# VH-VL binders against Prolyl 4-hydroxylase subunit alpha (phyA): the designs that were tried, part 5

Target 1, 225 residues: Prolyl 4-hydroxylase subunit alpha (phyA), of Dictyostelium discoideum (Social amoeba) (q86kr9)
Amino acid sequence: KIFNKESLNQLEKKGYLIIDNFLNDLNKINLIYDESYNQFKENKLIEAGMNKGTDKWKDKSIRGDYIQWIHRDSNSRIQDKDLSSTIRNINYLLDKLDLIKNEFDNVIPNFNSIKTQTQLAVYLNGGRYIKHRDSFYSSESLTISRRITMIYYVNKDWKKGDGGELRLYTNNPNNTNQKELKQTEEFIDIEPIADRLLIFLSPFLEHEVLQCNFEPRIAITTWIY

## First folded at step 1 (VH-VL)

Design fz4 (framework fv_fiztasovimab)
Fold by ESMFold2-Fast, scan of step 1:
Formats: C-alpha cells, sequence, structure tokens
Structure fz4 (fold): chain C 225 residues (1-225), chain A 124 residues (1-124), chain B 110 residues (1-110)
C-alpha cells in the first residue's frame, strides 16, 4: 500500500512521488535486469525517434533510446505470445504496478482507470531524451490520454557522474495552462537507481533524460489512462 | 529510400485461396508493423490486418477467420493468404509499412510506405 | 462499411480553400490519433497527414489537419489541379481493435 494521507498530499502538492526499495528483493531486481537487457541483446527493441512522413529522422540529440512495447491486456493491439514466457519477472513487476493502479481507483474519487500501457526502454552510452510531456490535458479534445506515469529503474550499479538522471520540471504542477507560466524553471534530478519507482502526473510535469555516461540504462514505464 | 514490391496470383475462382507476397527493399524489416489494405472497385479502403516482424498478427475482425499472415525475415518478405474467396474479395490489394507512433500512443501506427497494389479478380 | 464518415465529394477552383470533415466516435477519433491519406487517380494511397496535424517530408504546408473531440478535418489551401484525388481519414478503433478508414472524399478541381 503506497497511498496514505502524506503520500496523497505529496502527489497533490508536488505532482510526483518517489518510492525507493519498491520490490525490496535483490533477486527479483537482478532477474528483471537480465530479462530487460536480454530483450535488447536479442534485437527485440526498436530505435525510438521522430517520424517525418516517409522518412525516419533518428536524431540522437532528440531521443536516443531503444523501446519495446509490452502488451498484457487482451485488448492490446498486438499480443506477443512468445514474450510472456521470456519476461516472467518483468510481469511480476507489472503485477505490482497494477496494484498501484487499483489503489488510485480506490482512493481518488472518480479516477476510474481505463487502460494501461507498458514500455521497456534501454539507453546506451551517449543516449538522452529532450524535455517533453507524456500526455496532454484530456479535456482539451475529450481524447482519453495518459494521466499517471510510473517509471521503474533497475540500474543496480549506478553512481554519481554516470548521468542518465531524469530531470523532472516541478514548476506549478497544478497549472494546466503552462503557456501562461513565465517563472524560472524549477527541477529535480532523479537518479535512475535500482528498485526506485517514480510516479508523476503525466499531463503536468515536463521531464527529460540527461545524457547517459553508462550503458545499459534500463527503465520500465507503465502509464495509466 | 524504402520500396515495397508485391506479387501474387491475380485471377481466382470462388472457394480458392488468395496468396500475395510483399518484399521490402532499401530499409530495415525489423522493428516495423507490416500491413495489408484492400480496395474493391469503386469503393474505399479496407484494412485487412498487420504483422509485426516477430510474426505476431492482428487482423480485421470481419476477415479474421479467413486471413493468415506470415513473415520470412531471412528474405525481408511478408505474405497474406485469404481462404474461401468470393466475388466480394475482388479488389486491389496493397501492402504497406506501419510506422510505430512512439511519441504519444505506443500501440498505434500509420502507413508511410505503400506497395503499388495487386489487382485480384474472383470470377467463375 | 467504414465507421468514420466523410462527405462523398468536395470541389473548388484553383486557389480556393477546401475543407474535408471526418466524423467518428469516442472509440476511434475521440481516443486516438487521426491520419490522412491522398490517393491520386490510378495510384496507391500516400500518407498526407499523421498524428492529427503533422506533415510528412515533402508535403506542402497548404495541407493541414486538425482534430476536435470525435471529429477531424483536412484543409487544402491554394487548391491546385494536381490535388484532384480521393482523400481518406483513418484512426485506430479501440472497440474493434483495428485500423479504420473513412468513407473517402473525392476532391474535384474545377
Amino acid sequence: as target 1 above (225 residues)
Amino acid sequence: QVQLQQWGAGLLKPSETLSLTCAVYGGSFSGYYWGWIRQPPGKGLEWIGEIYHSGSTNSNPSLKSRVTMSVDTSKNQFSLKVSSVTAADTAVYFCARGEYDSSGYPDYYYMDVWGKGTTVTVSS
Amino acid sequence: QSVLTQPPSASGTPGQRVSISCSGSSSNIGSNYVYWYQQLPGTAPKLLIFSNNQRPSGVPDRFSGSKSGTSASLAISGLRSEDEADYYCAAWDDSLSGYVFGTGTKVTVL
């Protein structure tokens, strides 16, 4: 159980929550790391980038990660049957994240989660991702969009100077009209250390991945719609 | 520069199986969705289905029972079979590359490269 | 038939602005990105607009897309004779777990 009065107040006031020692199981963390890196080594991940029509623009200065979408719901666009047996420990993690989704439904009035999506991301040495938001405010177009971002890290040997921190911009997370914000940017750098879970409000907090000076940088992200 | 070349038997009798192949040149086969779209004479576009380079498929529910798709990664090819054809299957069939929309919605794609089309006629 | 509805035809003279609507529901346009394809006579469709309002390399800025709620629109400004074509909107449909195309609009340049 992660939600009590203090953690809910933190999420409401700051727009994010950091949970260290989330699984608190070194064996599981090692297995998740091994499964994640093995997916990359077996060429199961695609190079992320910007798409400009019939030309693919792969600009490492914009986004340099390799990604794999993990489909668990029966309603997922493509179900990869062979994948589920290969990532048993990643699925264990995702089951724990589903419990957090259930807590959101239980403690936040009318939250009523609609679906989840999960991405495995691997950054190599030199990789980064410039400042962006994970979604837009849903009322702008009545489009169902990501509301919560949950990022789990498995980088067990990360140390200061390795780079790859997630820079989370913390300016007024309750203000949905960021075009009107003219304050100096505030941010916090979140070290991508093993067994850390970061939760934040998808439409309100801009973030970036700083340049990595190590590899692989592994993160597993689940979004709640 | 990516190019799709498609071929297959274009003239069929009712109850036969349609078989089409699409080959990918000038670009990576891995990491993409590969799809099939058809267009009956004088009508609009109808999505048939897609296959990921790994072999995982998803198809139009109205066609699912008759459609089989496969990949041959050693040749950078993917194929479509439609069983038990009728006159309603008469159409131009297009293969296409599905570019993953990774910016906002991970499970969605758009067709950015299309083959020239193969005319399929089903007549007795 | 397609679940996205477009007007069957639209017409204009050279230099005029033409708009094509595309109407859907919460399970398709309301929840997902919209795409537009141009099909010149006798050719395969070509991607014209992706992710609601983005243009592929090589598509002139006189083509623009927009989306509001469960509807989308394609605008062609400065209409030219070479724009005479069929135009299709498209989106993923969550309830069908499949890609759906609009009914298509034939644009005639008079």
Scores: ipSAE 0.012, ipTM 0.533, lowest interface PAE 8.3, mean pLDDT 81

Design fz5 (from fz0 with heavy chain D99E E101T W102P S103D P104D D105Y; framework fv_fiztasovimab)
Fold by ESMFold2-Fast, scan of step 1:
Structure fz5 (fold): chain C 225 residues (1-225), chain A 121 residues (1-121), chain B 110 residues (1-110)
Amino acid sequence: as target 1 above (225 residues)
Amino acid sequence: QVQLQQWGAGLLKPSETLSLTCAVYGGSFSGYYWGWIRQPPGKGLEWIGEIYHSGSTNSNPSLKSRVTMSVDTSKNQFSLKVSSVTAADTAVYFCARGEYTPDDYYYMDVWGKGTTVTVSS
Amino acid sequence: QSVLTQPPSASGTPGQRVSISCSGSSSNIGSNYVYWYQQLPGTAPKLLIFSNNQRPSGVPDRFSGSKSGTSASLAISGLRSEDEADYYCAAWDDSLSGYVFGTGTKVTVL
C-alpha cells in the first residue's frame, strides 16, 4: 500500500510523489534493465515522433527517445506472445503498477480509472525531450484523458553529471496558466536512478528530460486515464 | 483565432504537377504540424501528409512517390506538390493545422476552406 | 485495409438521439485516440470530438464520443436540422504511420 494520509496530502498539494526502492530487489531490477536494453538492441523500438513507419520526422531537438508500446489485455497479459516470453520481468513490474492503479480507485473519491497505457523508452547519448505536459488541460473535462503518470527507472549506474534528469515544474499543480508558469518556474530535477518510481498529475505538471551524457537511459512509463 | 488561407491551380491536364500553398494568419507557425487532406467529389476524406515547421515530412504511403511538401517559415506558409496527376487526383484539397501531443497523438484542429482541383481529359 | 468502417447513413427526427459507429483494428482505434469531424454541406470539416470523448470549446454537450476496444461511437442527442452533415471518425494508424479517416456517415434530419 503506497497511499497513506501523508502521501495523499503530498500528491494533492505538490502534484507528485517519489518512491525510492520501489521493488527493493536488485536481481529483479537487473532483469528488467536487461530485458529493456535487449528490446532496444534487437531493434524493437522506434524513434519517437512521426516516424512510426517508412517516412520519418526528424526533429531530435524536440524529442530524442526510442519507444515501444507494450499492449496488455483485460487480464493483464501481454498481447504479443513472443514479447510476453522475452519481457516477463517488465510484466511483473506492470502488475505492480496495476496495483497502484487499483489503490487510486479505492482511496481517491470518484477517481474511477478507465484504462492504462504503457511505454518503454530509451534515450541515447545526446537525447532529450523538451518541456511538455503528458495530457491536455480542457476547461470542459479532465476525467477522460491521462490523469496520472507513473515513471519507473532502471538506470543502476547513473551518477551526478550523467544528465538525463527529469525536470518537473512544480508550480501550483492546479495552475494551468502557461504565462504564469513561465514567469516564476519552480522546478526539481529528478535523477533517473534505478528502482525509483515517480508519480505525478499528468495535466498539471510540465516536465522535460534534460540532455543525456550517458546511454542507455531507460524508463518504463504507465499512464492512468 | 488562427486562420488558414489557401490558393493554387484549379484546372490541370493529366501528367501536370499540382501546386497548392497555405498561409497561416493570427497564430504561431512554429511548433505545429501542417497537413493536407483531400476529398474526391462525392467521396470521403483522404490524408495526404504533413510537414513540421523544420521541414520534416510524413506522407500517405499510397501517394508518397508523387507528393512533395515544403515550408517557408519567413512567410508562415507551407506548400503541396503532387506530380503526374490523373483524373483520380480530382478533389477538393484542404490544408490543416496538425496538433501534435508529446505521445505522437495527432488531429487537425484548424482547417482551410479548400481548393477545388479538376484534372481534365 | 486500415480504413475505419462507418455505416453509410443514419437518420432521425428533431429531438431524437442518433448514434454512429466506427470500427477499426488494434493498430488504430485499439492503440490510439479517436477523433470525430463534422462536415456541413459545402464546407471544410470541423473538429467535433478529440481524445475519444472530449469536446472543443463551442461544441454543444449533445455531442458525445465513446470508445471500447477497436470500436468507437459518436452520439448526437436532441438532434437538430443544423446537424445534417457528414461525420467522419479518425485515428492514427501505427502500422501505416499515418492518419486514417472512416468511410463517413451521412446524417439526415427528417
Scores: ipSAE 0.005, ipTM 0.452, lowest interface PAE 10.5, mean pLDDT 81

Design fz6 (from fz0 with heavy chain D99R E101Y W102G P104G D105S; framework fv_fiztasovimab)
Fold by ESMFold2-Fast, scan of step 1:
Structure fz6 (fold): chain C 225 residues (1-225), chain A 121 residues (1-121), chain B 110 residues (1-110)
Amino acid sequence: as target 1 above (225 residues)
Amino acid sequence: QVQLQQWGAGLLKPSETLSLTCAVYGGSFSGYYWGWIRQPPGKGLEWIGEIYHSGSTNSNPSLKSRVTMSVDTSKNQFSLKVSSVTAADTAVYFCARGRYYGSGSYYMDVWGKGTTVTVSS
Amino acid sequence: QSVLTQPPSASGTPGQRVSISCSGSSSNIGSNYVYWYQQLPGTAPKLLIFSNNQRPSGVPDRFSGSKSGTSASLAISGLRSEDEADYYCAAWDDSLSGYVFGTGTKVTVL
């Protein structure tokens, strides 16, 4: 159970929550890493595209990662038969994230989750993702907004100086309607270390992926709508 | 510390093609925009355009028809070509690293020393 | 066309405060962050202020920026002889889908 009074208060007040040792199973983490990197090595990921819809200008949506969307049916089974046989341990992780979604529905009044969507992302040396919010899809035409972002990291050999931290901007979420930022920006850099799960409120917190000085940087993201 | 070194033909005749190259040292080439800015003698700065390490470009609408930019990621270099030059293209040309901090946040944090280009017959 | 307008010159004596204005429109300063560049004689421009009011590492706190509506301002407090330079504001312009510089201001230290 991840949600106790303290963790719910942190999420409500700060807008984010960091859970280390989420799976607490080194063999499982290694298998998830291997499955993720093998998908990339077998050219199953595509370069992330830009959103052409509501962006003010196309160049502001640049990102340097390779992505693969993972679609699951209502019975939590990977829809792609070939993929299903090759990412069993990633699917195990996604089952654990579904339990968190169910806990949101049970503990947060009127949360009423609509659906989830998952992507596998790999950054190479030099890769980055400029500052953005997760409120809109860049590669899918959807009319509903993401509410919760959950990012799971499997980078077992990450060390200080490797880069690729997620910079999460913690300035007042209630001022999201302002075009101008505060005179000083507040942020926290979240190291993408293995078995870390980052949860944050998608509409409120801007974030970016700092330049990677290592590869592969692997993250599995699930959004709750 | 990241440094940019630039070079190219400094003296051109009208109708020729201007060609400049910029090399990146001391930092990563991938994941950044690389841009060009020019300054005519005694005048202000004019943004020419930018290129992402993947080769995608965006350029000043007033110059777009004459400007070509390219990257060579194996050498950590990027280049600018301006076709059909005239005396109006006489300027100091700077290369620079372009950063995006978020929507509406674009700036150059590292600049080359400049290359003087003179167009005369 | 859409160019940010600055006064052509500004001057002060050592120790005084100099302010440089930058006027734009809703498509540039009104919608986007403002940047300031310092160009010492014979050198390349250097980033002085980013994101309206932030200083890069190594820029003294006597330099400060501000933005209100479609206008921005750079203030140089405790003016020193080495501050004699050309100063340019800049912003992304949504209508041009490109970056625009101000007309520039030559600061002279008397």
Scores: ipSAE 0.000, ipTM 0.419, lowest interface PAE 17.5, mean pLDDT 81

Design fz7 (framework fv_fiztasovimab)
Fold by ESMFold2-Fast, scan of step 1:
Structure fz7 (fold): chain C 225 residues (1-225), chain A 123 residues (1-123), chain B 110 residues (1-110)
Amino acid sequence: as target 1 above (225 residues)
Amino acid sequence: QVQLQQWGAGLLKPSETLSLTCAVYGGSFSGYYWGWIRQPPGKGLEWIGEIYHSGSTNSNPSLKSRVTMSVDTSKNQFSLKVSSVTAADTAVYFCARGPYSSGWYKDYYMDVWGKGTTVTVSS
Amino acid sequence: QSVLTQPPSASGTPGQRVSISCSGSSSNIGSNYVYWYQQLPGTAPKLLIFSNNQRPSGVPDRFSGSKSGTSASLAISGLRSEDEADYYCAAWDDSLSGYVFGTGTKVTVL
């Protein structure tokens, strides 16, 4: 339903697809925003790149977001026992993203999705994430890696000058579509506006989150492996 | 909804050049292959060839020496010329959108078709 | 040079199941997806099945496709009078670097 020949061609040729008014339900978007921000306010998110024990502290100059992994499997040891009841509307969104995953399996020959992974991320004033890739394509078939990135934004009232855009670098092709992408450094800035879903090919688009001049900047990301 | 409108000369004499045009309305012209298929009276479908929006062509080897295809991106149109026609070129000619000949999923179907133009070659 | 071979005709009565075979080679059906087109009298062909077994929006589930080795099949269940048409299979042919159609099957509803 979400993918037709035009949108699949766009994703194949350009490596990304933007869908505005994804849910097209202001009440639902408000509930997702409230749930997301409440998780942050209740100290459920941790500073990205921070590990205890054997891992050393990560530099905030690399990424300044707060993150929470969302595990939907009811038997997951990691999932908070009461989490599902407090994020019912986020789960509604994730159900919609699962339909997109199923659509990839149906329309793209041999796609055969393996699993999904979801993260809630919140940036505060001054937060940023330097240029990175969501996965590294290996020539070895034995590694499991992210293939699709889907980012959903819920930032109501975002205005030009607020910052926090996602900058996609569109000039680093590493597959048979190299000719379709320019070799000189090119990018697009994607405004993190409410009800926007961004889909891109994880292995070949470098990207960064520009410095935020507002808070909270909220995004929910699901990766397809 | 994408629609294809086609036109061209319907009556030809042997040795003349067949010329047909197809215009694209209601959708994107860029990024697609645009093709031509013909059907002689009472017979099956024969693929003539395709042209990418950039002008790159691929055509049926049996027709290659006589076929020229072109695009006019400013008008969202593409055209077919077949030189040195004979009675064997009498057919209904269809334009169509597709196929995708390269890329990530490699799909080759034609999903939008023009209504057809009858071409008769007679002395 | 490779041509996809179909039976010239098939027939059935309303409500029955009709199956149409399409036979090719390793360079076409054996290596590539199969497509099916329906052509009603006096009209342009319409895409009926793509990627071996997928239906475009608006095509009823009475139509189904399958592929095995170098052959494919189109099944029409619950046959109706409006299904009377010519049906063509198609595939990309690697050896020709081109698209090839089947010989066509005329389905008659008796």
Scores: ipSAE 0.000, ipTM 0.401, lowest interface PAE 15.6, mean pLDDT 80

Design fz8 (framework fv_fiztasovimab)
Fold by ESMFold2-Fast, scan of step 1:
Structure fz8 (fold): chain C 225 residues (1-225), chain A 120 residues (1-120), chain B 110 residues (1-110)
Amino acid sequence: as target 1 above (225 residues)
Amino acid sequence: QVQLQQWGAGLLKPSETLSLTCAVYGGSFSGYYWGWIRQPPGKGLEWIGEIYHSGSTNSNPSLKSRVTMSVDTSKNQFSLKVSSVTAADTAVYFCARGLWFGESYYMDVWGKGTTVTVSS
Amino acid sequence: QSVLTQPPSASGTPGQRVSISCSGSSSNIGSNYVYWYQQLPGTAPKLLIFSNNQRPSGVPDRFSGSKSGTSASLAISGLRSEDEADYYCAAWDDSLSGYVFGTGTKVTVL
């Protein structure tokens, strides 16, 4: 169980939570790493900014990762049997993240989660992702938007100087008058170390992935809508 | 609710440069693609192109040589220029927010449109 | 340039179901998501359906989308007078490296 009064207050005030040793199972982490990297090595990931192999955006200065969408939410696309058999340990992780989604539904009044969406991302040496938001405020969107971002890292050999930190800009999420003035003034660099789960409020926190000086940098992200 | 307000020169002569601006209110400018779509009188929609908040662009190959787009992040504005206009450029021009969502790319918020007439 | 073909018109009486087809190729609908936009007279287009069959907040469930092979369709059940509008399909085209819109369908409520 992750959520108590203190952790919910931290999400409200700070907009994020960092949970280290999330699975606390080295063998499981190694299997998730192997499955993730094998997806990449078997050309199952598409260069980000492309639409099904099309070089639509062709701008690695904006975003230099490779991505694979993993569909398993009952309200979205169903994961096919071939994929399911090759990512059993990733699916184990996603089952654990689903429990966190259920906790949000149970402890936050009117949260009423609609669906989830999962992405596997791999960065190579030199890869980065400039400052962006994962979503928009519910009042500014005509589409169902992401409300929670959960990022799980599996980089067990990461060390200081390797780069690839996620720089999270720590603005006050409830103050409209201050958000634009403070958006770039305060930040924290989150090292992408193995078995770390980062949870944050998707519409409120800008973030970027700093240049990677190692490869592969692997992250599995699940959004709650 | 996000609102797009657009303006620019409405009446042009052949060979002039069309210039339009779109301003974003009620939402974040950063992290989105900002695009332009046009509609000639009585005809369908034609995608012109998109610009990311960083300044990177992607445009319709048929128009690429005449089209330039820019952003002004300090004002939450983006602009379109179309050079060497002809009567074929007469249309209502819409600005829109382009959204990358999973594998999807689509426009979810549109400006009201600016009528541009090219006449001698 | 429109590369997605729609019928120029469709009509029905209140309460009926109308269906609008959208035909493309392997480089657009065959390999990418389909979107639908509604344009009421004198207004800007509004997103009606995204990712083949999903509805934005505020779009009633009588509007539905589907995709099969290189074709897509929009269905409007329980047709109402306020549905009288132009409807456009759209998709990314891999060969053109750009968005393409359908030729448009004018829906008339008789």
Scores: ipSAE 0.000, ipTM 0.507, lowest interface PAE 11.7, mean pLDDT 81

Design fz9 (framework fv_fiztasovimab)
Fold by ESMFold2-Fast, scan of step 1:
Structure fz9 (fold): chain C 225 residues (1-225), chain A 120 residues (1-120), chain B 110 residues (1-110)
Amino acid sequence: as target 1 above (225 residues)
Amino acid sequence: QVQLQQWGAGLLKPSETLSLTCAVYGGSFSGYYWGWIRQPPGKGLEWIGEIYHSGSTNSNPSLKSRVTMSVDTSKNQFSLKVSSVTAADTAVYFCARDYDFWSGYYMDVWGKGTTVTVSS
Amino acid sequence: QSVLTQPPSASGTPGQRVSISCSGSSSNIGSNYVYWYQQLPGTAPKLLIFSNNQRPSGVPDRFSGSKSGTSASLAISGLRSEDEADYYCAAWDDSLSGYVFGTGTKVTVL
């Protein structure tokens, strides 16, 4: 279980958790890395973009990653049968993240998770993602939105100076008014090292991906709604 | 709309057990930490501890051996007991809604306080 | 043991700016969010600032918070007679697994 007294208090009071050695299985991590990078090399990922009104825009000055959505049904089966045979170890990881989702349902009253959404992301040398939040929160809203972000890293050869850290802005875990966002001064830089799982509250913590001086930078993100 | 009503024995002799109760009205009891803070006459605030609706607690290490907290979810109440009291336990005791996971507020709703005097 | 240190008093005249410091360590302010509470005479404390620099609904923007390293500060601009109160900082302490309050600062409006 990841939610003992100390980790629950950290998540509730700081808005994030870092879990190193999440799988603690080097062969499995290597297989997840290989599957992830092979998806990119086989042109399965598309350039990420942003919605502007009704249109989607691609602007590398805003985000420079390549993404692939991984769709799973209610029985935790990858919907695309060809994909399911090629990313078996990524699917294993997603099963482990489902266990964390179940712990949220057990630990946080009225959490009642609705669904999950998963994205594989690859950044190349020079890639970055400017400061943003992953969603909104309102207890009175009828709109379903992301509540928890879980990012798993597989960059096994990352070293200081390689860049690509996730800068997490820590001075605003409880701000529900996203229209009044101002420049934040407090942050931590989370190194995207292999077998690290980062969990944070999607509506509250602004974050950015600093410029990468290496490639590929690989991350698998699952959101809980 | 959320209001905390607190009560308990206000006058104690040394060695007795302090017992206070706090009831929650106008809002949800589940999903929150519920806490206790005290303030000796003319002095500052001291955190005593907190309890989640499940019964899980965190307590001030200097008080942990004497402090017991409990919840009664059927009544939307939580309680504090402090054993083996001395004159140093003389204070105004406040109950509070400690931490709301979703809003991130820490001690945003407080009871009015209960004066506890320990004298021989 | 681990108590956040504040000056015992601060004073100003109406319209002035008053700043209250709060000094801690790496296990509390250095690694966790800072909260500020206002206590008017004879009343329970009121949450004034949360998450270092955020205000709850109903708290005027005259009150602002900041944090740098192991220290935090509360600023009251446009000081009013109604601001005469005791002010406390607070933070979670990782080494104690509990909350610590500051020593408190009595603000007087001259």
Scores: ipSAE 0.006, ipTM 0.479, lowest interface PAE 10.2, mean pLDDT 82

